# Ledger of designs, part 4: VH-VL binders against StAR-related lipid transfer protein 4 (Stard4)

Target 1, 199 residues: StAR-related lipid transfer protein 4 (Stard4), of Mus musculus (Mouse) (q99jv5)
Amino acid sequence: ASISTKLQNTLIQYHSIKEDEWRVAKKVKDVTVWRKPSEEFNGYLYKAQGVMDDVVNNVIDHIRPGPWRLDWDRLMTSLDVLEHFEENCCVMRYTTAGQLLNIISPREFVDFSYTVGYEEGLLSCGVSVEWSETRPEFVRGYNHPCGWFCVPLKDSPSQSLLTGYIQTDLRGMIPQSAVDTAMASTLANFYSDLRKGLR

## First folded at step 2 (VH-VL)

Design c02 (framework fv_cofetuzumab)
Fold by ESMFold2-Fast, scan of step 2:
Structure c02 (fold): chain C 199 residues (1-199), chain A 122 residues (1-122), chain B 111 residues (1-111)
Amino acid sequence: as target 1 above (199 residues)
Amino acid sequence: QVQLVQSGPEVKKPGASVKVSCKASGYTFTSYAMHWVRQAPGKRLEWIGWINAGNGNTYNNQDFKGRVTMTRDTSASTAYMELSRLRSEDTAVYYCARDLYYFDKSGYLDYWGQGTSVTVSS
Amino acid sequence: EIVLTQSPATLSLSPGERATLSCRASQSVSSYGYSYLAWYQQKPGQAPRLLIYDASNRATGIPARFSGSGSGTDFTLTISSLEPEDFAVYYCQQYSNYPLTFGGGTKLEIK
């Protein structure tokens, strides 16, 4: 309960950061990715935003931990719910594919996940937690607070605006240029893949 | 209309360096990666490495470690590959080729330069 | 490094016939539903031309007679009915792991 409130408040704080604090990292068809130095670690807080041709509930149901995520997300290779507290709250373990021809080897994350109402839409957020069990084929990464806001478009009721905040410490010895390339591309591809998955 | 135009043929002595250029046109140069591939007479294609034209990051095949340097000039939309300490075994046609390096596992090459013949002889 | 073996080294056929070219990888070049294998055509004195990417997707402008198939370690390029301009050398290439590697080529010649 207390962790969910703190996480929600942190994401709302990110969502209120002024436009002039962000620097464009990548702009591709109907997706803009920005970044700014993280206050949590020696890396970046990324922001991505784009329009989805679907209603809020369907978009977030494809993003939150559940049966739909692996159907469309090509970066995520497995997802296990380790502990389920409530319908909207769990601890999950997931793995990601290697990136940049395996310069970034597969990662494993253990995250607390929470989905809650936000204005006329939804917020699905997460943060890594301590978990002692490791699998030798993966490097344990760490997600500082991250999440996805989805709200209806005022002028188009069949569409929604999806805004994401991603703050990932991949750990290990990876060239910073590789991390930067992977993060921006991963966020742009998230939107492309999700749009195809919603159909 | 995507075009990659490479510099002309080179004849070098063993121990010298050669710098090949590849001028791009017909697309946004900084949005793509440029690879370098060579082919010795009668042999298979051999990958040398790639450069991200936008940020200048490179990755080189370990077989060329310490001898190859890739650079680019964004204002001229031109990529360069310099190979030093040339040996007779470096005699080959050198190609630049474009890759839309948008996500992991990209690496197929959609447009190629015409090739630059490099001959290393004493 | 991943070694790609192409067979046969030379294939002698006549226009109108079906060509089947093989490429075998020393380890899987497939992951998460994708196969990271491309095919190129090279004519004498010319640069290679991309034909197929992701094992089975035709590149823009490539005629429908060219098709690719396979996954894991075994891949095939098929030309359903050879045209005179199809007699060339064909190379497979993997982009699953660094370094990127090419096969030894199959020379398709008139006979």
Scores: ipSAE 0.000, ipTM 0.454, lowest interface PAE 14.3, mean pLDDT 86

Design c03 (framework fv_cofetuzumab)
Fold by ESMFold2-Fast, scan of step 2:
Structure c03 (fold): chain C 199 residues (1-199), chain A 122 residues (1-122), chain B 111 residues (1-111)
Amino acid sequence: as target 1 above (199 residues)
Amino acid sequence: QVQLVQSGPEVKKPGASVKVSCKASGYTFTSYAMHWVRQAPGKRLEWIGWINAGNGNTYNNQDFKGRVTMTRDTSASTAYMELSRLRSEDTAVYYCARESRYYDQSGWFDYWGQGTSVTVSS
Amino acid sequence: EIVLTQSPATLSLSPGERATLSCRASQSVSSYGYSYLAWYQQKPGQAPRLLIYDASNRATGIPARFSGSGSGTDFTLTISSLEPEDFAVYYCQQYSNYPLTFGGGTKLEIK
């Protein structure tokens, strides 16, 4: 099967995980973050969910690779599309700022990205791929399958429900408690920053 | 070939309800969203809402809140739009229109029904 | 809701002439290089016919004389050389935000 088919199927599996398998990691102002041990690596699969005051298309257009992502995302410091395959898929390289007073130094990721329809909405997903070129100022991180589901709210025409699955191996020798603190806070901040960016 | 065939013209009194049908053929009915659009005499097109033909979920323009109900019958490949508590201002031609693919991030209508004239008069 | 304003309301031209029709949106209908705008042709007693989608892509079966351009809030439909069958009403439509909305139309009539 193609990488896009496998990635999509994996995200649909995550979206089907039963409520009782998740543990609340953080809850802030209409955003809930859960986690469970990852099946892919020695870390966590995070789930975040919250309502957006915007339609599916506009929400996902701000998340998927493109010029708009950097306008609102405070964690992401650069985004380069390395290869376009179709309107809905590419390979991208992006970097992130240091976290927790640089206890987590800046990271670099190279991901395959794929956006596809899911039910009445959209799924934008990604997974890290092998890439030989590295930049010495960054530590190469690795994203196991990650993605964002966005579906319209039937009874609220101007709103959508955004659900994310994030599964990141930051690499390096950093304390797990620092990773856990950063991940939960980053996901909650993602929603706050996106909401401001949509205006 | 894709074809959308709508039910015939209706004449209704104020306060009545009207139910318009749209029978689809030439494609997989459950794979597309069906939209409803109306046009009053000499006026612009006005969007009413859509239904996912596969799962039956709907999204309605709030200007029609509480008055419009969209349904579909997958075995008959037919979509329905019912408008209640009719007013003279509801006199219009009502169209069903296929969104090319909801999943392809389309929002344009590639095929239209022929239209159903609804006249509301006392 | 996004309001689409079409101008002129009526355009009187002769066969063989170039027609230029304008559609202006009250806010941007473009993101990530996509423009969520379509154009339709409607003849009396008929349903609308799709001409252009994503601002500049011609629908299947539409003659090459029809072209669309623009981004953001400003869009144009151009008919390079009018044929007799082109005299009709033309509507733009945005699908960037709900509710979906249409312009007021431009009636193209014989001079």
Scores: ipSAE 0.000, ipTM 0.440, lowest interface PAE 16.9, mean pLDDT 86

Design c04 (framework fv_cofetuzumab)
Fold by ESMFold2-Fast, scan of step 2:
Structure c04 (fold): chain C 199 residues (1-199), chain A 123 residues (1-123), chain B 111 residues (1-111)
Amino acid sequence: as target 1 above (199 residues)
Amino acid sequence: QVQLVQSGPEVKKPGASVKVSCKASGYTFTSYAMHWVRQAPGKRLEWIGWINAGNGNTYNNQDFKGRVTMTRDTSASTAYMELSRLRSEDTAVYYCARGVTYYEFWTGSFDYWGQGTSVTVSS
Amino acid sequence: EIVLTQSPATLSLSPGERATLSCRASQSVSSYGYSYLAWYQQKPGQAPRLLIYDASNRATGIPARFSGSGSGTDFTLTISSLEPEDFAVYYCQQYSNYPLTFGGGTKLEIK
C-alpha cells in the first residue's frame, strides 16, 4: 500500500516534467528516446514514447509481469513471480541478457510491480526491492522508479500512446558510453519487439 | 603467494615507445583483471586502464587514447603495457595491480601491486 | 570524471594519537547500500598497499586500528592509535565510475 502509492506518485511526477528538461538521445523506428540526469542516482532517467497499433489493455498486458512478456522481449531471459498479492500487484525476479557483446554482462532484478488506472488508460510501474537470494551467474542491478503509461489516441481509439520512464542502475564499472548506448538501444528495441509481439 | 614482478627501468627519448611487463604468480592469472597505474615524481596516482586477463578485452583511460596498448600472454601469465609517442611528462613509475573482476567489466580495488617500473623520458 | 578531494593535505601527529583523514567525492560513489571507495597507504619508494575496500572493509592482514566509514560523497579513514610505521601518504580511490580516480593524498607526518 505505502510502496504502491509512493511509486505511482513518483511516476506521475516524471510524467509532469516539462519538455525543455529532456534531451533527445535517439529517434528511430517511430520512437523518440530522451534522457535527463537522475535525481535518484549517478545516471539518467530515460523517457521513450511511441504509438502502438493496439488498445491500451492489450499493450499493458504484454508489458506487465505475466505469460506474454518473455514471448516478445529480447532482453528478458527469465521471469519468476515471487509473491502475488492481487491481479495488479506482485514481486518479481527477472534476468536480462548480456549487452554490447557482453560488455554489459547479464543482470538480475527483483522488482515490486503495480498496475493501476491512469486517466483513460493504464500505468504499469515498478521499483527494485531488497531480496536476500542471489544467483552467482548474474550481477544484481537496481531499478529506481520505472513505468509505462498507455493512453488511447484521441482521434484513433484502436491505437494507443505508450510512454516509458526507465531509471536503471546496472552496477559495476561499465563505461558511461556503453551504458548510454545500451539504454537508448534497449528502449528502441523494446518498442520494435513489442510491436511485433502485438500482431 | 601472490606476486607481480615487473620489468626493469627504462630510459627513452621523446617520440619513442616503451613496453613494460608484469609477470603474475601464485593465483589463476585468467580469473583477474590487470590494471596499470602511474605516478610521476611527487604527484598523485593516475589510472591508465585495465585488461581482462581471461578474454583479453581492455578498457583504457581516455587521457591515453591512441597511445596505450595493453596485452597479455596467458601461457606466460604476463601482462604488458606499451605507451607510444613518449613525452617528458610521461616520466613516472608505472605499476601493474591486480583487480577482482565482477562479471566482465566491473573491477574493484587493487589488492596486489607490482614493485613498479621507472620510465624516464629525457632529452 | 569523479574528482576526489582529500583533506588535510598534511596531518602532523605523534605516535599514540588518533588520525582522521577525509575524502570527498564530486558525485556519489554509493549504490545499492555499497560504497565503491578504497584507501591505500604508500611509503617512499614503495608501491601502494590496499587498506580498506568498499568504504569500510579491511583488506587481508591490515591491523584493526585502521577503519573506514562514510557513504555517498563523504568518507573517512581513521587510525585509532598511531604506530611509528603508520606515517606515510594515504590515498582514496573510487571505482564507481570510469575513469577510476584517486585523491591527491594526505601526508601523515610525525610531530
Scores: ipSAE 0.000, ipTM 0.444, lowest interface PAE 18.3, mean pLDDT 85

Design c05 (framework fv_cofetuzumab)
Fold by ESMFold2-Fast, scan of step 2:
Structure c05 (fold): chain C 199 residues (1-199), chain A 122 residues (1-122), chain B 111 residues (1-111)
Amino acid sequence: as target 1 above (199 residues)
Amino acid sequence: QVQLVQSGPEVKKPGASVKVSCKASGYTFTSYAVHWVRQAPGKRLEWIGVINAGNGNTYNNQDFKGRVTMTRDTSASTAYMELSRLRSEDTAVYYCARDYEGTGWYEYFDYWGQGTSVTVSS
Amino acid sequence: EIVLTQSPATLSLSPGERATLSCRASQSVSSYGYSYMHWYQQKPGQAPRLLIYDASNRATGIPARFSGSGSGTDFTLTISSLEPEDFAVYYCQQYSNYPLTFGGGTKLEIK
């Protein structure tokens, strides 16, 4: 409960950051990605936003830990629930594929995940937790508070607005240019892949 | 319609440099990556490297380290590959090719330039 | 670097016949549920053309007679019934590890 409340409040604070504090990192036709220096680590807090042609519940059900995430997410290669507390709350371990010609080798994350109502929509959020077991084929990454807000679009109730906040420490010895390229591209790809998965 | 149009053929002496251009049209240049691949007469394709057209970041094959420089001009929608200290073994057709959505995540080439013949001879 | 070996080097067939082309990697190019292998077609004097990406997915505009299969170290490109325009050189390409590498090619020639 304590960790879920703190995580939720942190994401709501990110969602309240004013437009002028963000710098555009990447803009493609249907997705804008911004970033600002992180207050949690020596890296960036990324924000991405775009419209989904689907209702809130279906969008978030494809994002939260569950059977559908691996069907569409090109980056995620495995997902294991390590501890289940409630239907909307778990600790999960997931892995990601290598990126940029394996300049960024496959990563492993162990995250507390929590999904909760937010206004007329949903928030699915996560934060890495300490986990001693490591697998030698992966570098253990660390997610500072991350999450996805999804709310109905007023002018088109069959559509929703998806806003993500991603704050990932990839760890290891990676060139800064590779990190910058991978993060912005990963967020743009997330939207493209999700849109295809919802069709 | 998507097109990549490369500069014309080059004949160079050993030790010289060559700079090949690749002009993109029909898509948002800065949203994609551009790969460079060469093919010597009768030989296999050989990957040289990649440039993200949006931010200018490059990743090169170790075999070309210190000799290849990739750049782009976003205003002209043009990518460039410069190869220095040319050897006779560098005689090849050089291709530029577009990478899907500029991420380097899926390194497959959906559109290719027509190729630029580079001949290195004494 | 990962070495890709294509066989046969040359395949002589007639239109209407089935072609089966092999690509073998020196180490697995499949990891974490994905197979990092693509196939290209090249005709004389032309740039290569993408046929198959991620081992088994047909690229846009590629006829249904082309299919790809395989995982790990062994991959196959199949053309179910050859058309005259299919006589070309075919290359496999891996993107599992840096640097990206191509096979030596299989030349499909008319008998």
Scores: ipSAE 0.000, ipTM 0.449, lowest interface PAE 15.4, mean pLDDT 85

Design c06 (framework fv_cofetuzumab)
Fold by ESMFold2-Fast, scan of step 2:
Structure c06 (fold): chain C 199 residues (1-199), chain A 122 residues (1-122), chain B 111 residues (1-111)
Amino acid sequence: as target 1 above (199 residues)
Amino acid sequence: QVQLVQSGPEVKKPGASVKVSCKASGYTFTSYAVHWVRQAPGKRLEWIGVINAGNGNTYNNQDFKGRVTMTRDTSASTAYMELSRLRSEDTAVYYCARVYSEGYPYDAFDIWGQGTSVTVSS
Amino acid sequence: EIVLTQSPATLSLSPGERATLSCRASQSVSSYGYSYMHWYQQKPGQAPRLLIYDASNRATGIPARFSGSGSGTDFTLTISSLEPEDFAVYYCQQYSNYPLTFGGGTKLEIK
């Protein structure tokens, strides 16, 4: 089966998980982060959800691989499109800043990325793929299926609901409690950074 | 074959510093984190902090903030913990222990050093 | 900081008897399906030894008579039939949050 079809179906399955199966990991004013044990690896599947004061297309355009991502995302330090297949499909390499006094050193990811229509909105999803080139200043991390659903709000069509699923194996020498703390904080910060970046 | 061997006992005056070593053998030193834990006579175990042996990054318990320094020497496969401004309540046995941070179980101390007795008295 | 309370502080039993040791956390150290609790054994003059990791998994080389159970805030270590070498101090430890913390210990003594 196609990688894009399998990835899309996996994210839709995550989006269908019952609300009572999630445990709150972090809650701030305008975003809630939940987690549950991952079925893909010895870590967590994280869910984050919050309202964006912008339309679906603009929100997703800031998230998917492209010219706007580095302008607002404090965690992402570089982004290279390695292969481009369609307007909605690519392989990208990106790097992230160190976290928690660099207990979590800078990471590098190589992901297949796919953006597709979902109901009245959009889904931008990704999964890590094998890539032989490594850079010595980074630890290669691995994203199990991850993605962002964005749909318009029924009663406020100039606003949208952004729901993310993140399932990252940071690898390397990191205590699990540090990973858990950093992931919840990173997702909350993603929302605040994105809100400031929307223009 | 896998073992952590610590330096010998120390007797120090209040205000002095002590540096304890922990030499690893039988495994790839840089693939594990080293935690430091102490135990005062008749008391519970108390976590001091952790060092990633591969990259040297540390995270310390706030109770020791400003007094503890953790380092490692990859060529010697040795981790170090230095505690400064010693007080009588720092009298304890100090242990190092390893954790495989890339694998399961997470933050479980599967191999321990034999302990280093540190006595602080005037 | 998560506080771990172990009970009883001292447990006097004979070889062949069953020992049940309790560890209670001041807040949950579990999420759905995962419990971040380990158990260690310590004999006088020796470093601790890992017995049970993640609440219920027996560490390599640990005899089948040792078992762990529990979730949330309440955890139990059970020794089904005490051997002479089992008389020691037992500590629980959480890794749900930093700083890592240990319980006060349960001393298992003869008679």
Scores: ipSAE 0.000, ipTM 0.474, lowest interface PAE 13.1, mean pLDDT 85

Design c07 (framework fv_cofetuzumab)
Fold by ESMFold2-Fast, scan of step 2:
Structure c07 (fold): chain C 199 residues (1-199), chain A 123 residues (1-123), chain B 111 residues (1-111)
Amino acid sequence: as target 1 above (199 residues)
Amino acid sequence: QVQLVQSGPEVKKPGASVKVSCKASGYTFTSYAMHWVRQAPGKRLEWIGWINAGNGNTYNNQDFKGRVTMTRDTSASTAYMELSRLRSEDTAVYYCARGDYGPGTYYIPFDYWGQGTSVTVSS
Amino acid sequence: EIVLTQSPATLSLSPGERATLSCRASQSVSSYGYSYLAWYQQKPGQAPRLLIYDASNRATGIPARFSGSGSGTDFTLTISSLEPEDFAVYYCQQYSNYPLTFGGGTKLEIK
């Protein structure tokens, strides 16, 4: 579809952004998080990168919409597949826990999700779509194009390199400092949680 | 190599308008905010506002609201700041500066600056 | 608006000495583990140059002799051993709240 082609091309464009355009937001052992201003909204495009001690297929299977995601992801509280188009694409609705002692209240997202081959690995990407049903207990957030590239390490074929691009408009009345804190920590925690889930 | 090149000096009469340009190169123009800052002779820096180079949205310091208009031309990678109804107190060097931005009131500080445009308001 | 007060207004030192510059905010510019405070250097006839951001992070290309510290309302810029090219005016800036504001500057001059 048009949407899947545009989404894939956008993520490949993000993956081609030169190193000097990124500013380090957080660096902890085994993961680096960068950011740059978003072209889509008044917020940031975040990039995270780290090595996984597992093969590409298993890493991406834990990330894309499916039974494994809720088992390891501390932020995600629910996940429902609303529409299946093909085996590799769907529309999903998911919710996230409140953050920073509920300064960021629970959010709800409705995303188109698409998984496709990329070089010798995989790309799993998503973008929010319009969905009329809202639930009062959640604030509807919006994901501009986002995704995860996973490719094998040439020197260690049992390991893979995971690179993420996240571009989330949390909406509502949230202090920007809370958004900045939450995004950097969420991405670092994503890697830590995923590594534990793969063990 | 990131460069911001501003237009040349201006001499204006009270009541006139001045439009300063800032041409960007060496980075993706639409991915950053462009801020405007001025400095009167012997005085501190004063923030005027910013424009999102990608979508064109602006935010102005209340002290300049109603007199400042910020625009940009994405094809030319150029930002503009126009200040109207000039007074002698508007005599200053005007700078453009590249910055990040986000929702709310927080912005990343200015990592690259234009060379400055001297604006003199005199009769 | 947040007012930034820099002290001293003028600091007279010789090359090789340590410089300590202060910036005080009228209200906290720190939240959630971040301090939204930057330092700039300005030489006569030139645009300002970013030295430090987020109170303590050195900008790209800035020599190691420059360091920033502090949180909340009290911030310090330290130059461990002055070089001749360091004699300039230094400004602090907060980006915690609108409008973005700058301090009055500290002029670092040769004794």
Scores: ipSAE 0.000, ipTM 0.511, lowest interface PAE 12.9, mean pLDDT 86

Design c08 (framework fv_cofetuzumab)
Fold by ESMFold2-Fast, scan of step 2:
Structure c08 (fold): chain C 199 residues (1-199), chain A 123 residues (1-123), chain B 111 residues (1-111)
Amino acid sequence: as target 1 above (199 residues)
Amino acid sequence: QVQLVQSGPEVKKPGASVKVSCKASGYTFTSYAVHWVRQAPGKRLEWIGVINAGNGNTYNNQDFKGRVTMTRDTSASTAYMELSRLRSEDTAVYYCARETYYVDTSGTYFDYWGQGTSVTVSS
Amino acid sequence: EIVLTQSPATLSLSPGERATLSCRASQSVSSYGYSYMHWYQQKPGQAPRLLIYDASNRATGIPARFSGSGSGTDFTLTISSLEPEDFAVYYCQQYSNYPLTFGGGTKLEIK
């Protein structure tokens, strides 16, 4: 199977994981974050879910690689599209800010990205790929399959339900407690920042 | 000033349905979740499920799957829990409870509770 | 589901004495340095009242004699000097995983 097909199928599999397999990691107003041990690496698969006061297409257009992502995402410090395959498919390189007073130093990621229809909504997903060029100011991280499902709310089609699956290997020498703290906060902040960015 | 006021006691026959209401006042109803919990005579508290009062999304305990429906009316600031196909084992006091709002914390708790609604299922 | 076991089932004490109530979880209810364990007090004919949230934080209006401690699987509610109004049933509750679960309760009664 192609990388896009395998990635899409993996995210759909995550979306079908039963509720009782998840443990609540963080809950703030209008965002719940769960986690479970990853099948891909010695870390966690995180799930986040919350309501957006906007339609599916606008929400996903702010998330997928493009001109609007950097406008609202406080963690992302740069984004370069390295290769375009189709309008909905690319390889991108992006960097993230240091976290916890630089205990987690800035990271860079090189991801294959794919956006496709899912039911009455959209799925935007990604996975890191091998890339030889590194920059000395960044540690190369690795995203195992990650993605965002966005579907209309049944009785409120001007609103949408955004569900994310994130499993990131930050690499380097980082205390496990720092990784755990950063991941839950990053997902909660993603929703807060996106909500502000949509309007 | 925060209050959750529940509907009055119910007596039902096995196989019937019961719908309990929980009217909220003293806070912004749509900014909080409402949980439903029951307690059979002399037994522990048992969690039924939760509804987000703002968007109406629910999560129900699998022990009640197929029998429980939670809804809310934002204009009336009222949450509802309907339990169908009642059995004698469903005889209990049913409580609604508000889940508090947290920012940058690890969990949430039930800070205010309704007074309870007694539901008796007998033939 | 996470099973919570409270002990003792009944604790008979006199006013002025120290009460120590235990709650043990079948698996850890702690993540990222936090513990998703809460304590409630229930008097006959009344709804439960929140006492302690996130293992060790006192809820608004709860007297200083109530304290909570613990992490992982083992949690304790302590009442340093019992007042007559404290004789009630106490329940622990976890918010670590769905479904949410409660312990079986500890009944604190006058000796």
Scores: ipSAE 0.000, ipTM 0.448, lowest interface PAE 15.4, mean pLDDT 85

Design i01 (framework fv_ifinatamab)
Fold by ESMFold2-Fast, scan of step 2:
Structure i01 (fold): chain C 199 residues (1-199), chain A 122 residues (1-122), chain B 106 residues (1-106)
Amino acid sequence: as target 1 above (199 residues)
Amino acid sequence: QVQLVQSGAEVKKPGSSVKVSCKASGGTFSSYAISWVRQAPGQGLEWMGYIIPIFGTAKYNEKFKGRVTITADESTSTAYMELSSLRSEDTAVYYCARDRGYYETSGHFDYWGQGTLVTVSS
Amino acid sequence: EIVLTQSPATLSLSPGERATLSCRASQSVSYLAWYQQKPGQAPRPLIYDASNRATGIPARFSGSGSGTDFTLTISSLEPEDFAVYYCQQRSNWPLTFGQGTKVEIK
């Protein structure tokens, strides 16, 4: 099986995790963030969910690797497509801004990215891959399987439901409590930033 | 609403240490960073370091590393800045200031203490 | 460290005039703030993230710029605006301030 098939199946498994396995990590206006211990590493699998005032295709096009991502995502400071296999499949390198007044210094990730149809909507998912080149300004982080499901709302087809699963190993010498706090805030901010970007 | 109140002025001899306090009220102490900034007479602002009380972690400007220690006592909502091996060029007004403690490097120092004058002279 | 250079060092103007203050960074920065300081007082936040006014700051204050070149503008100086202004970058360690621009009465 290809890496895209394995990644897709893993995200669908996450999307099937029972409600009672999740604990609320953060709840702000129009977005809820939950977490549970990760089975991939010593950290958490985060889930975030909220309504977008836009159609599925436009929402996912702003999230997947491409020119629109940097226009709205204030955490992401650069994005380079390193290899492009198909319209829906690439290897990308991206960097993130420092967090918690730079207690979490800027990170760099190299991810395989794949976008596919899911239940009248779309799934855009990713997972870090090995890449030998590193930039000294950044600490290389690692994303275990992660992704975004976007499906139309039943009685409001101009709106969609966006559900994300994020499972990031930031690496380096960072207190776990700082990592956990930053991850919950990052996911909540992702929704507010994306909503502004969708204008 | 939010207020930072610092300890009073101090006069110190070269080679000694000074410990300045900054007591927070009116807001959430633990989850915001507290930075320390100094200003020598007639000079500009110089960032020294910060602490995020909830994590107990501090970050220092390399210029002061080895001489500065920033700590916090969550039970009293008080941050401290201790500067050792004092020299005459350490004569300055020392400010504490509140900063975002979570996620974003965006923003500004939104609340400042009134400042503490530390004079180092023989 | 990122060095912030403010110019001019001193602006001598009259009430009602426009003040334009420059802050140039030695490297590109994403987050820049501006502060006002009057003698004997702590700095007062004015602008954050280059162009957003802090709470309670009058509309005559505006910030602009990106990358390495930033500007603070006071559209019509009031008597209380004569002060020293500092820019601050927050993108890289250590946090650094410009050396200040003094806006003084002509």
Scores: ipSAE 0.000, ipTM 0.478, lowest interface PAE 13.7, mean pLDDT 86

